# Miniprotein binders against q9h3h3, part 143

Target 1, 235 residues: q9h3h3
Amino acid sequence: EDGFTAEHLAAEAMAADMDPWLVFDARTTPATELDAWLAKYPPSQVTRYGDPGSPNSEPVGWIAVYGQGYSPNSGDVQGLQAAWEALQTSGRPITPGTLRQLAITHHVLSGKWLMHLAPGFKLDHAWAGIARAVVEGQLQVAKVSPRAKEGGRQVICVYTDDFTDRLGVLEADSAIRAAGIKCLLTYKPDVYTYLGIYRANRWHLCPTLYESRFQLGGSARGSRVLDRANNVELT
Below, E stands for the ipSAE of ESMFold2; O stands for the ipSAE of OpenDDE; V2 stands for 0.75 times the mean of E and O plus 0.25 times the DockQ between their complexes.

## First folded at step 9 (miniprotein)

Design RB32
Fold by ESMFold2-Fast, scan of step 9:
Structure RB32 (fold): chain B 235 residues (1-235), chain A 85 residues (1-85)
Amino acid sequence: as target 1 above (235 residues)
Amino acid sequence: DREELIYRFMELVRELLELLYRAREALKRGDLETAERLIREALEKLEEAARIAEELGDPKLLLIVRWLVKLAELLLEEVERLKRE
């Protein structure tokens, strides 16, 4: 691999972020309107570019739900990008620790739990569960990708404020499980997304920090969480 | 007019992502003629996108242009490598 796939995924993600979003904002919209909104915009039916017959006639980058307490803070992404270019030019090794340092220096601390699901009822049901948890205050903010390709999986992203706060990351996992989600979850800091760290990246970095697997019957949390970089069980 | 420029920019980005992906797929199957043609078309659209990003001065637009430039450069390097074989 020459790194093309990772760079192409990064460019696609940025394009999606810049296209219009369909948002349910619990800060300004009554919670009682959520079910009708979810029925109007099921992610399995909303298309990336407004295909005929879909609920949308124009491009949609993301479908999102903002919690009542949501306060966006993207940090200094411009400064992060400049420092990243300088680091690459310097010839110094690029490691998880170096990226963590850049993120902290530039206040780019948010991260997200990711789940990838095929278009259909299970995706729509999972999204509805996550959206309700956000509106009820158990999670802060979430988004889901529209349908871009026939047969391709869609992604639900559930955000936390600070990827360096392990307790907060684990609390979000617990809330996702409490919402009825049983599929595999992986956690990715936004700094990796902004710097184009995806699978098959040129620096051979694991693109996610944590992995959560649903566990029946034994765990009070409902899941086993693994620190992927250090291969250490956290729960 | 800013809204019209952003709309045009996003149209170019959509086209560029498709062109670069198709060029990569052509290279993977050894079709150098198709890859070079698609890369040339992409470079023309990339020049227009870069011009718009510079005019607007938006850091996010400048960032996506930089990533698209890197994608084109990777493909051009692969073309050169294959030609040496």
Scores: ipSAE 0.487, ipTM 0.820, lowest interface PAE 1.9, mean pLDDT 87

Design RB33
Fold by ESMFold2-Fast, scan of step 9:
Structure RB33 (fold): chain B 235 residues (1-235), chain A 85 residues (1-85)
Amino acid sequence: as target 1 above (235 residues)
Amino acid sequence: DREELIRRFMELVREALELLYRAREALKRGDLETAERLIREALEKLEEAARIAEELGDPKLLLIVRWLVKLAELLLEEVERLKRE
């Protein structure tokens, strides 16, 4: 049954990317306007397809905050997809290392820390903390899903520009923790998303590269980070 | 124009997603006739979406359609499996 869910999640994610986004862009908007924007568009109240009772009457794919230095670079996604088709046709083993090399070759390097939260105060508070960290320059860019029609958990995505840059991934985790976030975080390279590889895929690949758990005391960073691929604790 | 085609494409994708969600719910209830009808309605929407994606030449839009068609096919296979019980 997971296979049905994986294809559905892939399609929904790309559909959300194509729908309009609500964006606070710190490159062009004064930081003093952020609190009013957050109050106007709390993610627990913004609906995916619009509703007269919500802040939006029209569909919203994502609610996003762009940092002052944010410069989007998706790499060569088309070339990546063509190479992926060729790899599948070749009959060669499909491994995490193979996907990493495809991503590097085609410069599809971005990745994201993910946190899943139920609609409500905790989600809105977590998003406000992340949004402030982005506007203040501790994080580059983040987005949060609108409230689904089915009322499930929503996701906050905090992006880094290069998933192969371990130090950059760890610094993003540190900044998320400094923003007051205490829930479980998982890190996924975007290359898996562009290739439609979710949990329970036919190649038995784990799209989660890192896992971060909040730690009360003991750690200066406030978290334990595990490298899922090599089964090594990094912090 | 391009913007209107993208809007129509997204409308068809949203309709297909809703139909496939409802089809999955029907399958959970054992309502095979309703599930099959909804899956085939979704496939008709996806066929139109595929034509628009091909006209636009956007590989991301083509991928969305391919994944949803695959989901619809998997759901249809499940309908056929349950009919054989």
Scores: ipSAE 0.087, ipTM 0.560, lowest interface PAE 4.5, mean pLDDT 85

Design RB34
Fold by ESMFold2-Fast, scan of step 9:
Structure RB34 (fold): chain B 235 residues (1-235), chain A 85 residues (1-85)
Amino acid sequence: as target 1 above (235 residues)
Amino acid sequence: DREELIRRFMELVRELLYLLYRAREALKRGDLETAERLIREALEKLEEAARIAEELGDPKLLLIVRWLVKLAELLLEEVERLKRE
């Protein structure tokens, strides 16, 4: 357990959410403009805090694509945070079940498939594929982190509306694979992100619910999805 | 006004995150003097950020300050532990 990392990641996530976003919104922008937008803002070149030599001179928290059917519902995040502070102050155990209850009570149900890639052509290519799938209606919404000042891998997040809807989570995985993505994917509910549950968390919770690995052969292009909590294969 | 204060707050948050990141990296290398200096600089900026968050009364800004305070406290505790080794 590394509490330094968990607290730092929580602060960074909130800062990124509050900084400006570069958004392609398919609800208000013609799909024909997507390729030009992707060429203008490749995630490997967009800098987190801005640089006159990059596509952005000002800070960018996230680069996002909203699908035509995207209807944001973050739930009651303030109520969730208040309940979380109360739970931490109490002597009650913090478990996956307790967090699931808090999420349901406060309607914080969204979650995301995560993929981590080094800055470069492969990241930009993967993001373009995901962005096209979103604009074409195969996925609902996605975002990718800009290039960090400290360096390191960037993350692509592909969202689903309800982490308790296992079939919906699996359908999103299939759509990601159909877009040509072959790397490891992990699924994390947004409640974990809002509460600072990362790899090195002090509650020793598994930071993800599902893991997807590309499987070549067998049933053609597909994946094997593991339920991390129960260590059970779902596909 | 409000927009200028939020902009200043976010500038401070970005500086704070980078200072605390460097402090943690210094601790990993056993450079306690550098870590302490960076944490001290961060604490000064954190006081300004806390003042702005309190004036604005925005729950999101207050929560960011709480996370940064906790991170600085954890780093100071680690400096003290390493000094005893």
Scores: ipSAE 0.347, ipTM 0.748, lowest interface PAE 2.7, mean pLDDT 86

Design RB36
Fold by ESMFold2-Fast, scan of step 9:
Structure RB36 (fold): chain B 235 residues (1-235), chain A 85 residues (1-85)
Amino acid sequence: as target 1 above (235 residues)
Amino acid sequence: DREELIRRFMELIRELLELLYRAREALKRGDLETAERLIREALEKLEEAARIAEELGDPKLLLIVRWLVKLAELLLEEVERLKRE
């Protein structure tokens, strides 16, 4: 439907994770250096596989900013994948609930707010806002994709530690809005990414758990958040 | 040398993603000969990638190879289906 199979998207995502990252790490780098780093590596100009006209000559999988308190925990991804294979060969139904249970059992709890933007000033401005929020401590960690060879939209990912912690997910949404972001946001748990659950998946699962829409005027939060899996409004 | 194997592996994965993307493009426009050629080239590179992933023993590298093998097989199956009506 979106031009690619789930296997292709999963392979591309894994390749990006394995290629080198351009990282601003606030745990070891003074906050005063952020503006220069952002000017050196605007996402609209950094190319996926490098070229002479871009800031990079070598492949870049992701451009990332780590907050001062960032402490990565990927959980047991290997155990998750083994359990997923077992689930697929069993008579047990594949539902959001069974995937949630699998994620909890294997401690694969992280998730992310996603925003897709075309290459250009708006993307670079949005990324700068998110990066500053991370360095200032309002968000924990974020990354943005480099510009693809084929073109198209780039994605900014803003991570939370635990997709089952609704309050934490909503707090991250508020911080994104406070950073000046007004576009549509969707939230995806990393367990779905590891298992290759994208649009048009064979299990007919909604790949998005939450959706956030900016509301102009009248709301202290600045946004309306919907639980897409259950179609229930949270704010 | 682990570093050289990882470098070669990532180079192969880059080439594989490009080949399979181009093969899918060719398939969508009805160019079955080009699609089949690109898929077969990808299958050769997948054999090398699989050997390197096994040597490195990283389950994530093995998983990406498995996804690309499955994609190549699905695309080849579709080419053969369309080619023979």
Scores: ipSAE 0.484, ipTM 0.815, lowest interface PAE 1.9, mean pLDDT 86

Design RB37
Fold by ESMFold2-Fast, scan of step 9:
Structure RB37 (fold): chain B 235 residues (1-235), chain A 85 residues (1-85)
Amino acid sequence: as target 1 above (235 residues)
Amino acid sequence: DREELIRRFMELVRELLELLYRAREALKRGDLETAERLIREALEKLEEAARIAEELGDPKLLLIVQWLVKLAELLLEEVERLKRE
């Protein structure tokens, strides 16, 4: 790759974050309303720009469910970006450790488990399971992308507060598996997203920190989790 | 009127992402004439988007403009490379 794909993905992600979101907020909405909301806005039918026949008439960047205890804390993203520009200008090596340190210094600690699924019933079913786990308190917050014009794969993101907290990351994985999810999961810290670290990035960094694979009958927790950066099995 | 400017800005961003993507696809096919046309259209819209971002002074708007500028630069570098063949 020439770097265009990674930077185009970064720009698209920024645009999605800035467009309106469809939100089920368990802090202010009774849990009994969730099933009706999920039926109204299945992610396979909600289109990115409000195409004819979709449930939405306006652009939708994300479809999200906020847990009862959700408290937004993005940290100092502006300070992070300023420090990132300084680091690139300094000529110092850019490594996972350097990015981790920038994230800690600027309190940009959140991260997410990612799953990519084709539009259709399986995507909608997986999202419903995740949404219920969020509303019931097993997960903190999650979002799913709307259907793109081309009908490519959509992504479900399940967030944790602190990517450096391994136990918290593993607890989220267990809750995802308990919700019936069996596909491959990868974990990405938000600092990578804010700095544009996607596949084929110019620094040749692995864009995710952890990988989770479902195991039938082999593991009590239902999955095997690998730390990609250190090549260490966590389970 | 801030709300109207943001709506217009997001419409420009949508068009810019589409134009730049199509320009990249044209370059992959070796279609320099189409790529250059699309890049020119993108640069005009990028100029307008940059004006709105500067007027509003919102760090998020300024940041996405920077990313779009970088995308255009990458495409212009590829155009130059192909022309030297």
Scores: ipSAE 0.556, ipTM 0.849, lowest interface PAE 1.7, mean pLDDT 87

Design RB38 (at its last look DockQ between E and O 0.64; V2 from the best seeds 0.00; counts 0 for: pae E 2.7 > 1.5)
Fold by ESMFold2, look of step 10:
Structure RB38 (fold): chain B 235 residues (1-235), chain A 85 residues (1-85)
Amino acid sequence: as target 1 above (235 residues)
Amino acid sequence: DREELIRRFMELVRELLELLYRAREALKRGDLETAERLIREALEKLEEAARIAEELGDPKLLLIVRWLVKMAELLLEEVERLKRE
């Protein structure tokens, strides 16, 4: 991806956060209603801006499912952003360790496994599997982008509470695979998203902490998970 | 009304993303006149978006404006490059 594409994706993602979301909240909605909700709002047909013929008539930024155990915590995003601005003017080097410390200090610890799929059956099927895993308590929260006007791949985000908790991140990967997902997964801490740091950034930071590849071999189904920072295979 | 300003800002962002995308497509086909027109229109809308973001004082909105400005600047640099040929 070139620099323009990276900046466009960043701006679009932030704008989507500000628009209305379509939410299935297991904390207040019976699980038996999930299948009907999924059929009403397939991510391949929900449009970003409510195009004619869409199931939605108004803009939708994200389609989301909140699990029974989901405990929303935005952290100190405003303080994080202020500290980031101060750091940039300080002359101090900006490193992955610096970002990690900012996230810890401001309690912005969430992160997400990402998968990118073209609109259609594979996307809708993958989303349905993830949504069920969330409602059943195997995952806590997930969201998927709606279909953009220009088309192209959509993203499913599966969140974890604490990107510094490697075991928790790997457990989420395992739950995703148990839902039948076999595509490439990448893991990105939310601190990079809130600071607008994408792949093509001026600090050459890599927002991808882990990569997970499905590996069918032997009698066990599993993932090959690579730690991108240390170039070490965890599985 | 903060709600109305936020709605206006989001409408501007939607339009800006479309304008800048179309400008890039015009540049890919060598249509510099269309690209420049779309970039100029985007810059006018960016001015309004920036005013709203500053009035609201929301760092998230200011960050969106900064990235839209960077996108416009990348396209304008490409226009100038193609003009030298």
Scores: ipSAE 0.319, ipTM 0.716, lowest interface PAE 2.7, mean pLDDT 86
Fold by OpenDDE base, look of step 10:
Structure RB38 (fold): chain B 235 residues (1-235), chain A 85 residues (1-85)
Amino acid sequence: as target 1 above (235 residues)
Amino acid sequence: DREELIRRFMELVRELLELLYRAREALKRGDLETAERLIREALEKLEEAARIAEELGDPKLLLIVRWLVKMAELLLEEVERLKRE
């Protein structure tokens, strides 16, 4: 990946939030319908702009599954941005702790595990596993990007309510691994996206809080989770 | 009409993403002239997108603009760097 891929993907992801979503909501739809929905809208075949021959005729920003316990809360994003601008002008040092405090103050606490997969059977299978885990209550909410015209990797996002709740973040990792996912996972708070914290930022902040690597055998979690800020293994 | 402004904004964003993608690909090929042209075109469209986002006062739209601006700036800096080599 080139140095611009992360920024481009971030901009695309934010823009996609404004387009229609294909949603399976477990709060209103019986779990028995999930398999038919997954078969109808496989992520590798759903296209971003509704290409001819795709399952969707209209643009789709995301494919998402909402669990029974899902409650959307975005917090005070406007207040967060204003405080961030004021902080930058103040000349005060900016640290991961500063970002954490801003997030807490403005109740912008959501975060997500990210996995990038090539379009195809492996992606669709991974998504099916995640979707099932959400519907079964092991995860709260997940989304996957549709297929881009240019191709490239698609992203699955698995959300947690609070990036400051280390146990909740680790539980989500365990549930992802239990769903059969073996690829590299990175955890990113939404506040970092809102504040423009990406790779090679001017503050030298790590844009991801955690990294999860699959481990064969021994661990009940099936993964090793690294705290990137402190360079400490949590598992 | 707010809905019309949102639709126009989304159209601009789509065009911008495409322009910036093409600029990045031009840079990968060493075509600095094409990259610079595409970035400049993107910057012009970003002005319109910014105006719409400001008029709507939607923080999400403003965030999108900010990301696109940053991407354009980074690409331009890279063009300038490569021109000096």
Scores: ipSAE 0.255, ipTM 0.667, lowest interface PAE 1.8, mean pLDDT 89
Fold by ESMFold2-Fast, scan of step 9:
Structure RB38 (fold): chain B 235 residues (1-235), chain A 85 residues (1-85)
Amino acid sequence: as target 1 above (235 residues)
Amino acid sequence: DREELIRRFMELVRELLELLYRAREALKRGDLETAERLIREALEKLEEAARIAEELGDPKLLLIVRWLVKMAELLLEEVERLKRE
């Protein structure tokens, strides 16, 4: 059953990526239009497959905001998949280190900070804060899932271009905290998404690399970041 | 027509995710007849989806098909296990 759940989550995530997106692109749209766009497409009201009475009549996979400097690069996903099949066939141990090597070899380097929130005002407010940070240049790109049938939690993803660049990952965390976000964050490299590494994976790999918790009182970064694989505090 | 093929593929994926999920739920309840019917319907749609993904050669579509195939294989293994009980 665990194996089924992992494959199901992977297929759903990629299907969302392939369906149409609602995008505010700061490369081509003035920042002054953001507030109206956010009011038109609150993530708690946009539905995954479109419904009468929602802002959308057609399927929406993601609601996204692209920063002025955003330059997408997915790397060599085809080569990554071929190497992954070869690794599984080889019978060699599958570890975080081998996945990291595959990602570097095939330039599949992007990753994301994840936050999960229930549909409603707090989700819409958090998304608005993140979207403004993207348009203002503190973050590069972000997306949020639409409302699924039967509700359930929605996810906000804030991307960095290189998961091996620890400084860049930590700077994105700081910017998220500066935007007023206080919930738990976890960081996942996109290579794990392409290879179907989720909570229920058969190799018992931790599905995320880092965890960020809001810090109450004092100064510093506004959060504490833990390396989950090595159980080491980074901040 | 690439655009129309992608639209058809995404429609099939939506249906496949629902069918395979419902089949798993039926197996959990011990409803083997319903599970087998749903799996058979899913296999037919999966063949069409695989054909489209191969035609288009898009690595992301091929990944979706691989995961859907694995889901179907896991359900077929569970069906065989339950039949032996």
Scores: ipSAE 0.647, ipTM 0.910, lowest interface PAE 0.8, mean pLDDT 87
ESMFold2 (binder alone), look of step 10: mean pLDDT 87; pTM 0.835

Design RB4
Fold by ESMFold2-Fast, scan of step 9:
Structure RB4 (fold): chain B 235 residues (1-235), chain A 85 residues (1-85)
Amino acid sequence: as target 1 above (235 residues)
Amino acid sequence: DREELIRRFMELVRELLELLYRAREALKRGDLETAERLIREALEKLEEAARIAEELGDPKLLVIVRWLVKLAELLLEEVERLKRE
């Protein structure tokens, strides 16, 4: 109601990014070691802040797999946040177009396909499929949240380099489907995450740019993708 | 010593997010006494976190302190609103 939920989610996300990550880095680690690593760190059992029964004794912000060709580029996040504060105080309308331009100006272009799953076998199985696709080169990079103290669903994030590159976003969707994933997927640009644009945001913006639904008889891609911002079917 | 300060900062951030969330839940239930106690605890930890962020001068730490300040302000505004009811 007061914007608390959106700001709290933004602060939690930033804290997770700053805490240590468990990383399988295919740039420096042989692909043959992936299955053992996945068995050691199933996301349903890795806890956010560590506990005696957990694979981890210390806090873990994210569990990630980096592909062979992964080259991180976060852009100018500091400049983005400064410009965001200026925009909010300016009184100018805050729209999807305004945020898109802010992201382009500061080169904060990455985005991600999101899937939310309850802790358990289905989550661990989905993550293993995504991780293998990353190591095999069909996807560039992915991460999954650890288990929260309160419980609840965990999120798998599959990244693309540029949210303005629709073809790249669609290719990532196809690769996710090819990995056996059939659940609902939503696509969010990282700029929205850095600026705290979640479902309960004070500007009433839809945080989702694209939505992908598995289609049993529908398309050659195995899914139907909708552009949520423009309400246009892309596949 | 920088590593120890960063670890202390992250522990404070963890505690702050938990305290502020619980304070919000207390306000939703109309438990003003519990909310005020939790907000008071959060403000003490927020002062310590802000000091560490300023000492280290790390932009990322300064940004999360800014967000935590916003969360505390939103809760204080809600407390004032409920008291004026």
Scores: ipSAE 0.506, ipTM 0.835, lowest interface PAE 1.7, mean pLDDT 86

Design RB5
Fold by ESMFold2-Fast, scan of step 9:
Structure RB5 (fold): chain B 235 residues (1-235), chain A 85 residues (1-85)
Amino acid sequence: as target 1 above (235 residues)
Amino acid sequence: DREELIRRFMELVRELLELLYRAREALKRGDLETAERLIREALEKLEEAARIAEELGDIKLALIVRWLVKLAELLLEEVERLKRE
């Protein structure tokens, strides 16, 4: 079983959220400073716990860019956790629909498009494109993971405020593609992250709701989006 | 005070994630002695982390402690399985 890997990934994600973040906040910082900030903190060089020769000497959980209109709302995470424990001890089935209902009830609505890239030029270039789209107002907020000690792939997260708003989720995908991103994207609601729904979870749930693949000259949006839970193509 | 406790908590979390990962690697190699030593060290640090989480009353700290407890439990189950073989 892969139970250890799933739980370890969950613990690592929570630790990253709690460690310090390097933030470019477009609400208080002029857009003209973005290029210098991106050059100072390329995600391929910022290390998770600080290393000689990296831009940071202290732990960094995330590198983030906040848009001018960004207004964080995590909802009622405490209520969500209590309801989740009650659901697990009940005889009720745990399904995507049940988790969606818990999220709505407790206002835990945010979600994110995920892209995984190896450390290097392509990651830094992709992050710069996403960061500019956020500062220019095409996206609301984004984060990228720092480089892990073992040198595995890093993740860029592009957030939307409501995972139940399909149109909003698809508009974010379009903006990501317009920024020049061509790799595979998957969409995960934050409720799944809070409840530890990762690969090899106990309920055999798909850990993402949507999948976006770049389509060469196919669609006006530049991508083909699949609803993974219902196995339905949206574009 | 609170800020210093959070720093200590995050230091413990970092050390715990590394210890538990190394313990799993030792179990994969069949090195029960090393695995048990690393798990014991992790349990001591986990107890300290749990005390800080309780003192601060922070749900996020409590959640990560729960995930670390789950990791330790999975490793202890594997130790028991290997000992029975």
Scores: ipSAE 0.516, ipTM 0.819, lowest interface PAE 1.7, mean pLDDT 87

Design RB6
Fold by ESMFold2-Fast, scan of step 9:
Structure RB6 (fold): chain B 235 residues (1-235), chain A 85 residues (1-85)
Amino acid sequence: as target 1 above (235 residues)
Amino acid sequence: DREELIRRFMELVRELLELLYRAREALKRGDLETAERLIREALEKLEEAARIAEELGDKKLLLIVRWLVKLAELLLEEVERLKRE
């Protein structure tokens, strides 16, 4: 049933990570070149496995923008996976708390705000806003999925260094909203992605730590952020 | 060549994901014959992918193979369930 979908998403995510990426790297490329790069590679037109009629003839796993200060740190993913296998065979409860402990122990701390949008102008516009925020230094790194063969929604991922740092997570949400994004955002720690925890997982865990909903305020625009685990509003 | 083996591996992964997805769609519509054929084709490609991953000794490639094995196992379980109906 749903188990197939979760495993399939995990396999697809790993495959996308291994295929080539289209990257605008602000650490080595002048910011003035961003608009031309965005026009060359609109996510609604870049195809996952290549097409003569698209901007790419070869497979593309992700389209990404790296900020000037971006310093990759995935932690000890191999140690995390070994510990996860041991946990599953131990019979110990699998809870958000035990996953958080594994993530901290193995320094797998990154997480991401996710937004899902249909292919088209609104996706491309949203991605351009996010990419500019990354290059301007308000966000650290982001990526967007290419278009699948038969369509379906595409995902924009905006990363933060440490999912346990609530202030950092909220600052990223604020920057996303300042870029003009109004859709629902959900926040997922990368540890859940590495361990294959998606919506339909066998442990019945909510894969989302935070949700952000756009809200027009009195004097300012903003969002409401909910801690999904505790059902507590943070903003 | 490591680079050529990785390219071949990724080609197999793409084909495997497509075959397994189509097999699930066939099972959803009750087309057991098509599902079994697609799963058999997937198992052959999975064996080739596993050999490449083992030859390269790459933990990431081996992990992808393990996920694909799990997908095939889930489909085989569903085939067995439907055969009993």
Scores: ipSAE 0.292, ipTM 0.716, lowest interface PAE 3.2, mean pLDDT 85

